VH-VL binders against q8rwq4r167to367. Designs and how they scored, part 9

Target 1, 201 residues: q8rwq4r167to367
Amino acid sequence: LALEDIDGSPSFLEKALQFIEKYGTKIEGILRQSADVEEVERRVQEYEQGKTEFTFDEDPHVVGDCIKHVLRELPSSPVSASCCTALLEAYRIESKEARISSLRSAIAETFPEPNRRLLQRILKMMHTISSHSHENRMNPNAVAACMAPLLLRPLLAGECDLEDDFDGGEDNSAQLLAAANAANNAQAIITVLLEDYGSIF

## First folded at step 4 (VH-VL)

Design a04 (framework fv_belrestotug)
Fold by ESMFold2-Fast, scan of step 4:
Structure a04 (fold): chain C 201 residues (1-201), chain A 122 residues (1-122), chain B 108 residues (1-108)
Amino acid sequence: as target 1 above (201 residues)
Amino acid sequence: QVQLVQSGAEVKKPGASVKVSCKASGYTFTSYWMHWVRQAPGQGLEWMGVIDPSGGSTSYAQKFQGRVTLTRDTSTSTVYMELSSLRSEDTAVYYCAKDFGSDWLPEYFDYWGQGTTVTVSS
Amino acid sequence: EIVLTQSPGTLSLSPGERATLSCRASQSVSSSYLAWYQQKPGQAPRLLIYDASSRATGIPDRFSGSGSGTDFTLTISRLEPEDFAVYYCQQYGSSPLTFGGGTKVEIK
């Protein structure tokens, strides 16, 4: 579980998520604006050396990038390839009510419990940020654009067998556009999960 | 601080190729896409293409497909734009521009190189 | 591809006046992913506004952006001498990325 350390205390990820919920809601471009990578790496190292708490005077953009760093470094995606397929199939249903119901079912029935808890926890933070869009300018689409590639990695980054087809005899320009199309699909799915968070979780 | 430093002005004959460099510093080179934009004298901005410096994947505007090649060298944090079969209408200032901090989706350009003037004349 | 049309092509004004620049898209720009850049002669473009209305770091508050869908506006509330330049809009809501043709704000 990425949300707890081995002794049951909150993990680095959980502490960073709580920080963003408490101190990030009024920060323009939160989760989208990148901090200096050297500062992010320094902060991760400080955690490992015993600076385990985030104080209110931390740079929220650094903390946001710490969240992205942890998600990128996870051994496996929060959402597996088969779960991504289930979400995409549910998303394609034209009826809004049927779509929401199918997304709820896909998550409840297909996801392993630890993956469901991790996704729900991250979406809770994302939902909190998008609920303050008038202050931070991060509506559900914007938050989803930043985070979706990290949550639905099998649709991106070549982590499923289907994506190996993009490495075939086509030129490299086709690969980058295919990745952009996959990212657009991931963004759309996560956007629905955020807009209808209370109905799905 | 972020800096993008481009190579110097070039004068080429029609039919030649030109290769312009853009050296990045002040950020993690492989974390952001790099775009190329040109501007003919007295004209507007024209997007040419983008490269992902981490994997080397590229995407080109249809107009330049087959003539432009974007590459990078991660050891020197440098991107290159090579344009072949030069014509007089390729006379322009060529800019590299850093994508903002979103993952996998192209965005707006927070930093620009100073520009490289390429003149194609017989 | 989304075509961006900027109007007017040239705007002749005096310091102290309000400038209103238009950028119209041939189809809806997703999530208001629209930026504005300023370019002075001999210089690279400079980011002013992103996401239609968010001011970039270091940009004076006399610059503001608004709009959504297909109609976007850049407003300079009170022109300073250094604001006479060419302004470009750019959309990043869909590939390929496209720029408007530019509006030149010149001193009368």
Scores: ipSAE 0.000, ipTM 0.500, lowest interface PAE 14.1, mean pLDDT 85

Design a05 (framework fv_belrestotug)
Fold by ESMFold2-Fast, scan of step 4:
Structure a05 (fold): chain C 201 residues (1-201), chain A 122 residues (1-122), chain B 108 residues (1-108)
Amino acid sequence: as target 1 above (201 residues)
Amino acid sequence: QVQLVQSGAEVKKPGASVKVSCKASGYTFTSYWMHWVRQAPGQGLEWMGVIDPSGGSTSYAQKFQGRVTLTRDTSTSTVYMELSSLRSEDTAVYYCAKDFGSDYFPEYFDYWGQGTTVTVSS
Amino acid sequence: EIVLTQSPGTLSLSPGERATLSCRASQSVSSSYLAWYQQKPGQAPRLLIYDASSRATGIPDRFSGSGSGTDFTLTISRLEPEDFAVYYCQQYGSSPLTFGGGTKVEIK
């Protein structure tokens, strides 16, 4: 129910996504540049106090961080562990044509409806931003880097078919490298979903 | 307002250890990795290592493995860099630097501490 | 590890001239994950460019970055007096993170 409030009206997340689509496309570094944490918390509080609409004069970077705040605070990942595993398996197919087909099938057939709707909605905003990369300098890879960790949390937590448990050495470098590799996989998966958005959704 | 405030200058004898602190404010301390970079007089930037403040996991450059220890205290939003068995070539300015990106992989550094001068002399 | 080689080591120019700084990687830098920093004497480095070509907040538009793979460039279109400094590239495409050796831009 991340996209609608209990009464069926657009949620804070949905309104923030619409703002970015309308006003964020020409903003350099949108979704990547962070805003002041206090300004983000203030804006979240203002929403709770009844300021439920974003105006055209809002700071786009604050609104971008509001989106990340909502996704970070969700009690469960937008994409479940089993769905992450399905995406990772499809992504590892060497043929580009088969990979895209398998990603489409994984999303259409294995995702619960609310999760599929949430993922598609967020990817729609991300696709809109990346399609304006000449203006905002956020290509599909850059947008994916910002958002993938928030969308594919179980993959980064080692809850898929990747081994994630390493005995720590003095510097724990193996654990940090494993986390970096998982993050790179998450980014790569989301990048494909953005580059081939029209073929997958 | 993001700030990284480091401890003051240190003068040490060869063979001693030094522990430099970096206190973070103005952001969620556990959400971003913290790096340590040093710079010897007239030399370039040298990456020493990184710590994930949420889990305490660390990674060090090979050159410093065995001599550097990175730790953190989440209650005070502070990261520490301890360098042991000091040599004259460890004379440098030591910087802490906040990772810009997500907490899942290291990226570039959007905020830097002011630097701590460590002088190793006999 | 990826070794970054910056050239030239020193670039002697006058105010108003264009500065072109090179950073070459020993291996391809994934996703153009390369940043540029400016450092003035007695100060901490300052982020200028990230993701090879994106200017950081507050950085004047005379600074631009370009490149991909193994070859990256920082360009300062018209040097201001305040731009004479040392510039470092840094890659974050793979661990461990590495810096270039720096290019000093000095007054001729």
Scores: ipSAE 0.000, ipTM 0.452, lowest interface PAE 17.7, mean pLDDT 84

Design a06 (framework fv_belrestotug)
Fold by ESMFold2-Fast, scan of step 4:
Structure a06 (fold): chain C 201 residues (1-201), chain A 122 residues (1-122), chain B 108 residues (1-108)
Amino acid sequence: as target 1 above (201 residues)
Amino acid sequence: QVQLVQSGAEVKKPGASVKVSCKASGYTFTSYWMHWVRQAPGQGLEWMGVIDPSGGSTSYAQKFQGRVTLTRDTSTSTVYMELSSLRSEDTAVYYCAKDWGSDYLPEYFDYWGQGTTVTVSS
Amino acid sequence: EIVLTQSPGTLSLSPGERATLSCRASQSVSSSYLAWYQQKPGQAPRLLIYDASSRATGIPDRFSGSGSGTDFTLTISRLEPEDFAVYYCQQYGSSPLTFGGGTKVEIK
């Protein structure tokens, strides 16, 4: 559903991803710089009213925020709680070669096919952007920082049940530490998926 | 409803030039790259080059550099492939094909024209 | 340039059988940027698979792609009469774009 409408035509998300790949690669801070929230909501409404094409003169920051809007509004996370757990377990492997192999296996064996396709499609756009970092100033880590919270929502919401993902913290500091660790882990996982995209997908 | 409609078959003499057209409809013409691919009788597919219809930027396979020219007319949503100094080895079906969408790297082709047969006879 | 070698050149099978087509690259294909096309006699090619394993819109579930690096496979789980055609792989991991030589799936 997320990449195509019920009649099999490209969805709003798919068209926005194509636009960013075509026109966003040379835009400094693409995916990180926010556009006016009201303009983003207006553009989403225009699509629903039949303005289904993105033209070259659209604001790339608005289109980038449209992608984030769609991902935020999905009824379920692109990556489920169990899939997040599998990715986090694979990521924590010390050996780089074993880590990459385990991430590939986790994605191939744990992810439902629609979720795997959605994640791969979004990562392809993100990989394209990060491959132009000398022009847009968005390296893999920067792109991951912007997108990881939208892709790995269960990890940030504390729905992944790993004993070692929380290292304690006395009293009120415990929740802040857990939240910081979750955000760092989400960003790190997506960064590896981007840097080793060709080995994992 | 995406359609790519190519011009009709051509018969040319060696040394002549041929210009094939590909008219696009059903999508925003300037938002997607257009490729040209040829196929000699009984042979496989050979990539010739690509044009970005927005800016008119082109990239050609080395084999065709100096002989092929890709152009577009945004007012008619049409891409043209002109091949000069024709040889018998240029006898082939020539296809235009819409890129799925890429600025830095050309990708795969989601829609194809019906093909234009070009015959070079001596 | 990346040279793609498809094998076998011809695959003779009956309807209902499984077809397995190979595409091997002379060097690693970046990001598994590999597509598969189907071409019937007298027709233009049709996109089946992109990014090695993603089915294009409208393509039946019986078509699947797999592989990475230098070794890629197209599988048709149960051949239908309309599936007898020539199949081409294409890489877009680097310029120039290149195609394999094709595999003809023909009726036995």
Scores: ipSAE 0.000, ipTM 0.429, lowest interface PAE 16.5, mean pLDDT 84

Design a07 (framework fv_belrestotug)
Fold by ESMFold2-Fast, scan of step 4:
Structure a07 (fold): chain C 201 residues (1-201), chain A 122 residues (1-122), chain B 108 residues (1-108)
Amino acid sequence: as target 1 above (201 residues)
Amino acid sequence: QVQLVQSGAEVKKPGASVKVSCKASGYTFTSYWMHWVRQAPGQGLEWMGVIDPSGGSTSYAQKFQGRVTLTRDTSTSTVYMELSSLRSEDTAVYYCAKDFGDDYLPEYFDYWGQGTTVTVSS
Amino acid sequence: EIVLTQSPGTLSLSPGERATLSCRASQSVSSSYLAWYQQKPGQAPRLLIYDASSRATGIPDRFSGSGSGTDFTLTISRLEPEDFAVYYCQQYGSSPLTFGGGTKVEIK
C-alpha cells in the first residue's frame, strides 16, 4: 500500500518519488535541505483531502520532506529488524566483492517481497539523485546520511545490534557512542547499496 | 518518425469560434502531453495550455481561461484547440507542440506542428 | 508567473562571428529547466538546448547553453549563414510555462 492505493493507482509516496526523480536532480541539497514545516504539513493534509497530484511548480524541498514524512509515519520500517540484521551481517564482510554478493543475497532471500519492492523503489530515486551530484551536491554518502535513518529504523533503535547492546548502559557517553555507531552503520550500508545499485538490484 | 500535422488556415469574423486540429503519428499518442502555443504577426511565442491525451486533463494560461478548450480523440491520435469569442487580437499562427517527457509533468517541446494561421477580421 | 527578458532584442553580426544571447528570469528557474528554440521565417520553432545546457539531437556543437538561477546564456561560437534567425528562451520550472520576447540575430 505504500507505493499503491487500494484501487491500484500510484500512492502519494510513489507520486512524490517520481516528482523528485524528474524535478529534484538539479536542486542543490535536495533531500538534505529542510522545507518550511508548515508548508509540509499543509501539503500532507491536502493529500489526505484528495489532492494527490504534484504540479511542476511545487517546491522540491517540500516534496522531499513529504517523502520523509510518509516514511517516518509508516507503521513498520521499510526494512524490518531481521532484515536490518541480514544487511549489517553482509555489510561487515571485508571483501568488497563478497560484500556486494552477500547484500544482494540478503535482499533477495530474506526480504518479504513488499519490503524489497519498497526499498528498491526508494533506492532507485536516491540513486538517480546521487548520479547527478555534480549539479545537486548530493553524492551517495550525502543521500544516504539523509535517508538511512528512515529506511533502517530498527538499526537506530538498537533492535538489530549484533555485537553491542547499549540498553542498560551506565553513562550517557556510552549510549551516545552506541547511537553514533548505529547511525554510521546505517549510512554506510545505504551508501554501498547506492554505489553498487546495478549489481545489487 | 514523429510528425504533427495541423489543419489548414482559417478566416473568422469577430465573435466566432475556431477549432484547430493536430494529428500525431510516429509515437505513442497517449504517453506525451500536447501543448498549444500561438504567435501574433511579428510577435513572440505565447503559451496557451496543455492537454494530457491519456486522461484528457487540461491546464490553461490564465489569459485564455474561459475562452480556450483543449480536447483529444485517442482513436485518431488528434488534439483539438478551440478558441471562442474571437477578437482581431487573436490573429496569429497557432502551433501544437509535443512535450518531451513521457511523465506526469510538462517540460520542453521536442516536436512542433507546422502551424495554423487564424485570421480574425471584419 | 516567471517573466523572461531576452537581450538584446536585435543582434547584427556577420558570418563567422560569435553570438551571445541573454535570457533573464524575474524569479529563479528551478532545476535550470530552461530551453532555447530557433525560429526561421515561416517555420515552426526548433529545439536547440534543454535543461539550460543540454544540446538537442542533431544540433551542431557551435550552439551551447549555460547559466542557472535567473541568468541564462545561449552562445553560437561561429555564426553560419543558416543561423540568422530569431531565438527564444522558455522556462518549464514553474506554471504557467513562459517564453522570452526573442532575440533576432540578423546579418550585418
Scores: ipSAE 0.000, ipTM 0.474, lowest interface PAE 14.1, mean pLDDT 85

Design a08 (framework fv_belrestotug)
Fold by ESMFold2-Fast, scan of step 4:
Structure a08 (fold): chain C 201 residues (1-201), chain A 122 residues (1-122), chain B 108 residues (1-108)
Amino acid sequence: as target 1 above (201 residues)
Amino acid sequence: QVQLVQSGAEVKKPGASVKVSCKASGYTFTSYWMHWVRQAPGQGLEWMGVIDPSGGSTYYAQKFQGRVTLTRDTSTSTVYMELSSLRSEDTAVYYCAKDFGSDYLPEYFDYWGQGTTVTVSS
Amino acid sequence: EIVLTQSPGTLSLSPGERATLSCRASQSVSSSYLAWYQQKPGQAPRLLIYDASSRAEGIPDRFSGSGSGTDFTLTISRLEPEDFAVYYCQQYGSLPLTFGGGTKVEIK
């Protein structure tokens, strides 16, 4: 559904991901640099009106922001709260080899197939971009920093049950610390999935 | 059978402009993108740009940006390449070439025009 | 832009011999989106191979392509007289599209 329309043809998201893979690899700051908000809104509106085809003269930053818009507007995160919990549990393993193995198992055993396919497809594009970092200046950490909040949204929203209890009524410092910790964890998890993409998928 | 037929040879003075045509037949003209590639005497192939004949969208290689203009006429199934501010270095054979896929992004060229020789001399 | 370097510039061989032509990219070509063309004097180029290894319609099986990433090869297993020509590689993994400088296969 997210990657294919009802008739089996590639979705807007799939076409946008293909565009970034083909054209975005040499664009400095791709996925990080924001496009003009008015241009992004215009392009999204065209998509909503049925114009899902991308031409080769599209602005790659606009297409990147369209991907982010689609992911942000999904009714549920690409990775559900329970799947985020499974990834966080796997990531907390101290041994790097055991961590990678556990992340592979969590994805294979815990994720519903549509969520696994969606995550894998998006990570493929992200892996392609980070593999061209000396042209585009976007290494795995940089790509993870801008994409992790969209992929692991429940973790950032505090919906995962592995975090220590943080009572918002106590003070703002405790709440901010929890949010910072969650953001760091999300970025770190996505970074590992990118760096070890071939071992995990 | 697919055919791309280009206009005849041109001789121009430096500073002039040239407009080369490429008439397509044997396929649905608006379904496939058209590329322009040039070749200076004794040199290799150089990609100039591409046009989508359906919507008229174009993409130009940076070297030609500001000097090249690609257009099309759907009523005659013809694409045009206009190159302005001609220099002696623009002396070349200019080819139109049909894109194979034209689905999302440009690919490779399955059919080529016969070429148009443009000579720029003082 | 991806720069394609073809080597050797000229390859002198006799009919019946095997020709091996190299095309190297300055950076990885996504999805092995690389094509090979043959050009004879006074003629437009002709598509031989696409997607690194797929032979185009009507192209004899003595032509084969291989490779991925940054290193691609065109092989002609047994040269026929009509195979003496200039060969170009072209990438379409990213814009702008680029060609190699060409390899001339000539009679020794």
Scores: ipSAE 0.000, ipTM 0.470, lowest interface PAE 16.4, mean pLDDT 85

Design a09 (framework fv_belrestotug)
Fold by ESMFold2-Fast, scan of step 4:
Structure a09 (fold): chain C 201 residues (1-201), chain A 122 residues (1-122), chain B 108 residues (1-108)
Amino acid sequence: as target 1 above (201 residues)
Amino acid sequence: QVQLVQSGAEVKKPGASVKVSCKASGYTFTSYWMHWVRQAPGQGLEWMGWIDPSGGSTYYAQKFQGRVTLTRDTSTSTVYMELSSLRSEDTAVYYCAKDFGSDWLPEYFDYWGQGTTVTVSS
Amino acid sequence: EIVLTQSPGTLSLSPGERATLSCRASQSVSSSYLAWYQQKPGQAPRLLIYDASSRATGIPDRFSGSGSGTDFTLTISRLEPEDFAVYYCQQYGSSPLTFGGGTKVEIK
């Protein structure tokens, strides 16, 4: 499980999420601002060499990029193709009340438990950051823009059933339009999950 | 073992100033912020401000701005709280308290000094 | 500033009973940055719980914290004689840092 090591202790990802919740809430541009690539790689290597705890002298932007690195390198997406389809179907309901209810049902009833736990854990951190937008300038839309591509990878890759109406062909313009629509859908879905976090989780 | 040892009780007249010390040991003094909290007899806890021992930067609660001064001496690992223009309502136990392991943001207090009683009476 | 209201002001119980202490914030406490302290007569406060639900080092498992937003709770599952004390909540989600007025847990 991505949130726990083999022995059941908190994983690198879990420790990084806790760090951002504790030290990232007042940092302007947290999760959006890129850290030095060399520092991120060094910190990942230090974890592999046994430096498993984050200290107060860590750069929050480096830790934020460590989270993105872990999510990007996961063998499979935090949210599977079928789960992305369920979220997209629920999101497209016009009634706000029915939309929220359907998103809650999709997450509670159709997600495998490990995927639900992982998504909920990451959204908790993201919700914490977006709830401090007054201080960090990262509202739900901004946080979603940074994180959605890492959480809903199958949607961006066109692997969701509801998005499988596009024939790739050799038309690059159509491909770019489809990719833009998928990115907008991913951001919009995550934004709703953050804005109505208490009603969905 | 982390220890915060404060100076002894003080009795002052209205209008005087008092300077309380808090000597830290058992950890790297400059790595953690130090807070000051007071408690009037039979009353609750009231936060006064913090000092960063590394750079000497301070933050004071609005109520105490202009009357409180926080300083430190890195050579002796000691923080000082000086409160001027004392009034009878300043009668309280004054505590120093170590911030959790963060030097970026104020947080909760993992260790406390034993307290210094300051009595302001005519 | 965030005002923390603790209730009840005094809780009279016997050893072995469960104590439930409330701390309500005037506005949402960011990131559940809320701590609980225990204070015995003539002593400095002692940290019990931080980040709403995390037990501090050396604190017995009979102490637990919960809550988020504006409503927080400290629970002592089974009171021991040494647990009769005053308990304070504190928020550090925004400056200035503020404390609740305290709840006194006393022997019935």
Scores: ipSAE 0.000, ipTM 0.427, lowest interface PAE 18.2, mean pLDDT 84

Design a10 (framework fv_belrestotug)
Fold by ESMFold2-Fast, scan of step 4:
Structure a10 (fold): chain C 201 residues (1-201), chain A 122 residues (1-122), chain B 108 residues (1-108)
Amino acid sequence: as target 1 above (201 residues)
Amino acid sequence: QVQLVQSGAEVKKPGASVKVSCKASGYTFTSYWMHWVRQAPGQGLEWMGVIDPSGGSTSYAQKFQGRVTLTRDTSTSTVYMELSSLRSEDTAVYYCAKDFGSDFFPEYFDYWGQGTTVTVSS
Amino acid sequence: EIVLTQSPGTLSLSPGERATLSCRASQSVSSSYLAWYQQKPGQAPRLLIYDASSRATGIPDRFSGSGSGTDFTLTISRLEPEDFAVYYCQQYGSLPLTFGGGTKVEIK
């Protein structure tokens, strides 16, 4: 699982998430500001060479990008296409109480256990960051904007089975509009999960 | 009662190394980071670095990177600051100081050692 | 690195007078993570104020801190004989941790 190495020790991802929770809360623009790609690649390589612990002097933006790198490189999305569909259906419920209840049920009942654990773990870190927005200027909406595309990849790829699915390819403008709508939906879903974190997890 | 007790004064020649100790008592040693700060005669305070006594992780000010090494011994609740390639400009009082929170980033210092005078002269 | 500039360098006052000490940062100090220390000759520094305005345990009410962003102030409302010392500000909003150059409060 992404949170554990094959020997059961905390994975690179788990250690990076812990670092951000401990040292990222005071950093303005954490998770949004990009680090140098070469620096990120160097740090990933150092881990593979045995530098398995993150220290005080790590650049938090580099560690944040390490998290994003790992999520982009995962063979399968943290949230599958069918799970994205379940989240989007729940999100579209008009009543706030019914929406939160449906999101909770979708996550608890539809998600495979490893995917649910991974999503919950990442959201825990994101919730911690957004809870310190007075210090880091990253409220739930801002954190969701940075992370949602990495968590709900099938939604952005148009793989979710929805009534408003786009199946064109005939015009660049139509494709750009569909992509923008998908990104907005992903951000909105993750924002709700962060704002109502205690009611859902 | 928190106490930080430092080793005694040292006189060194240029090019030598010095290793100053700071023994902690009255609190859980591994739960709080320890900083080192120096003060040249008649000058202000200068932060040198910090160590996490639990894991041994360190962070140094750029000016001292390559010359300073912070270590700890959990069995004796002692932190060490070793400064190499000593110059006359390194003549100063060296303080260890306990981090207040050690929850996120290094913060401010609630307790200080009494200071160790290091004199570098030829 | 955040550079802290303290002014004045020396403040000559009499007991009973008010002391106002300035600490200015080269860039904004996140969350007002700024502390003030007092140092008497031959002694280690002593924590007075943290988080710009919170008084440390055992520090008399005559000491107060204020400010945010780049402009911070330490005020001693009514100087006592034991208050004549050097005062340093320190920021912990970012690494490396840095100190101001100090303000010496001396008897006129």
Scores: ipSAE 0.000, ipTM 0.452, lowest interface PAE 17.5, mean pLDDT 85

Design a11 (framework fv_belrestotug)
Fold by ESMFold2-Fast, scan of step 4:
Structure a11 (fold): chain C 201 residues (1-201), chain A 122 residues (1-122), chain B 108 residues (1-108)
Amino acid sequence: as target 1 above (201 residues)
Amino acid sequence: QVQLVQSGAEVKKPGASVKVSCKASGYTFTSYWMHWVRQAPGQGLEWMGVIDPSGGSTSYAQKFQGRVTLTRDTSTSTVYMELSSLRSEDTAVYYCAKDYGDDWLPEYFDYWGQGTTVTVSS
Amino acid sequence: EIVLTQSPGTLSLSPGERATLSCRASQSVSSSYLAWYQQKPGQAPRLLIYDASSRAEGIPDRFSGSGSGTDFTLTISRLEPEDFAVYYCQQYGSSPLTFGGGTKVEIK
């Protein structure tokens, strides 16, 4: 997934990520707090009609929701099912040193270059936000909670090979438990990638 | 050689409007944002707003929202600042200033116009 | 909005002395996006320093900037006669863009 338009100019996503890195770091609850739905829908419609520029007086919460919208609407997940499996396998290693090394290797060896570039770019913005948690109240765990479901979609959809397979087609409590476990795993994986960002990227 | 040349001094009565021009030369006019900054006598600098000369999009400081209008004419490489409903507190020197960055986010100002004195008195 | 407070308001010094000017922000300035300008009577401001510590083209090396977060400093290591002017800090880390109130460096 390219972070540039066909003509080589920065994409809407790249511009939104740069905006958050510059103007979002001191905004309390950035990426967690939702913006006015009508404002987000208006801004997304403008983007779809060719207005890819952000002014610096944009509401950072609206820009954050635009990032989430772009990621949600991607035809394929930033991280594929096989890549999610590789990340989950590496994450389950109990030694912290071995875990970090395995995550680095999984990303370097398993990810197609465009997907690795996209993931790294998004994590750079997320890392910048979490490094300012004293100001914005968004530590790595909080940032991961907001973004992980958008980055590791196959994990939440149960398409990952290492996901627990529940036979709860008619059992709502088993389905709820499986969904909660998937969400917790996604958040935990992204949290490690943020906490040890410098060692992994 | 970059130059920003502003229109001459204006004397206005309270309630009137003033329109100050800033003509750019020596660089690609549409590639850089243009800011407006004012300075009341003996006071500091106050940012008013910015215009993207390419698309014409604008952003204003809240204090001036509804009273200031920034426009541009690409055929003459000129930006305009119009301030309406003038009060005595609007007496100031008004500067146009070129943004350093050729991007959509504002930065610092590398070149300034010479300033236009606007005096509001009855 | 980030409020920038410059101190002292007036600094009375002799040529050859070191000038140290302070700029304090009410909130952290992202990425040290802070600039310093010099203004002489009847003239437009002139860019001296950007990104807290980078000298603008043509600015003498006696001018230096430092700081991060909320505390920034402009230093003139050895004042020359032409350096007696008003100095303003400006942040561009968040909207709206804001300036400090200025520090006047005057001859003692």
Scores: ipSAE 0.011, ipTM 0.550, lowest interface PAE 9.3, mean pLDDT 86

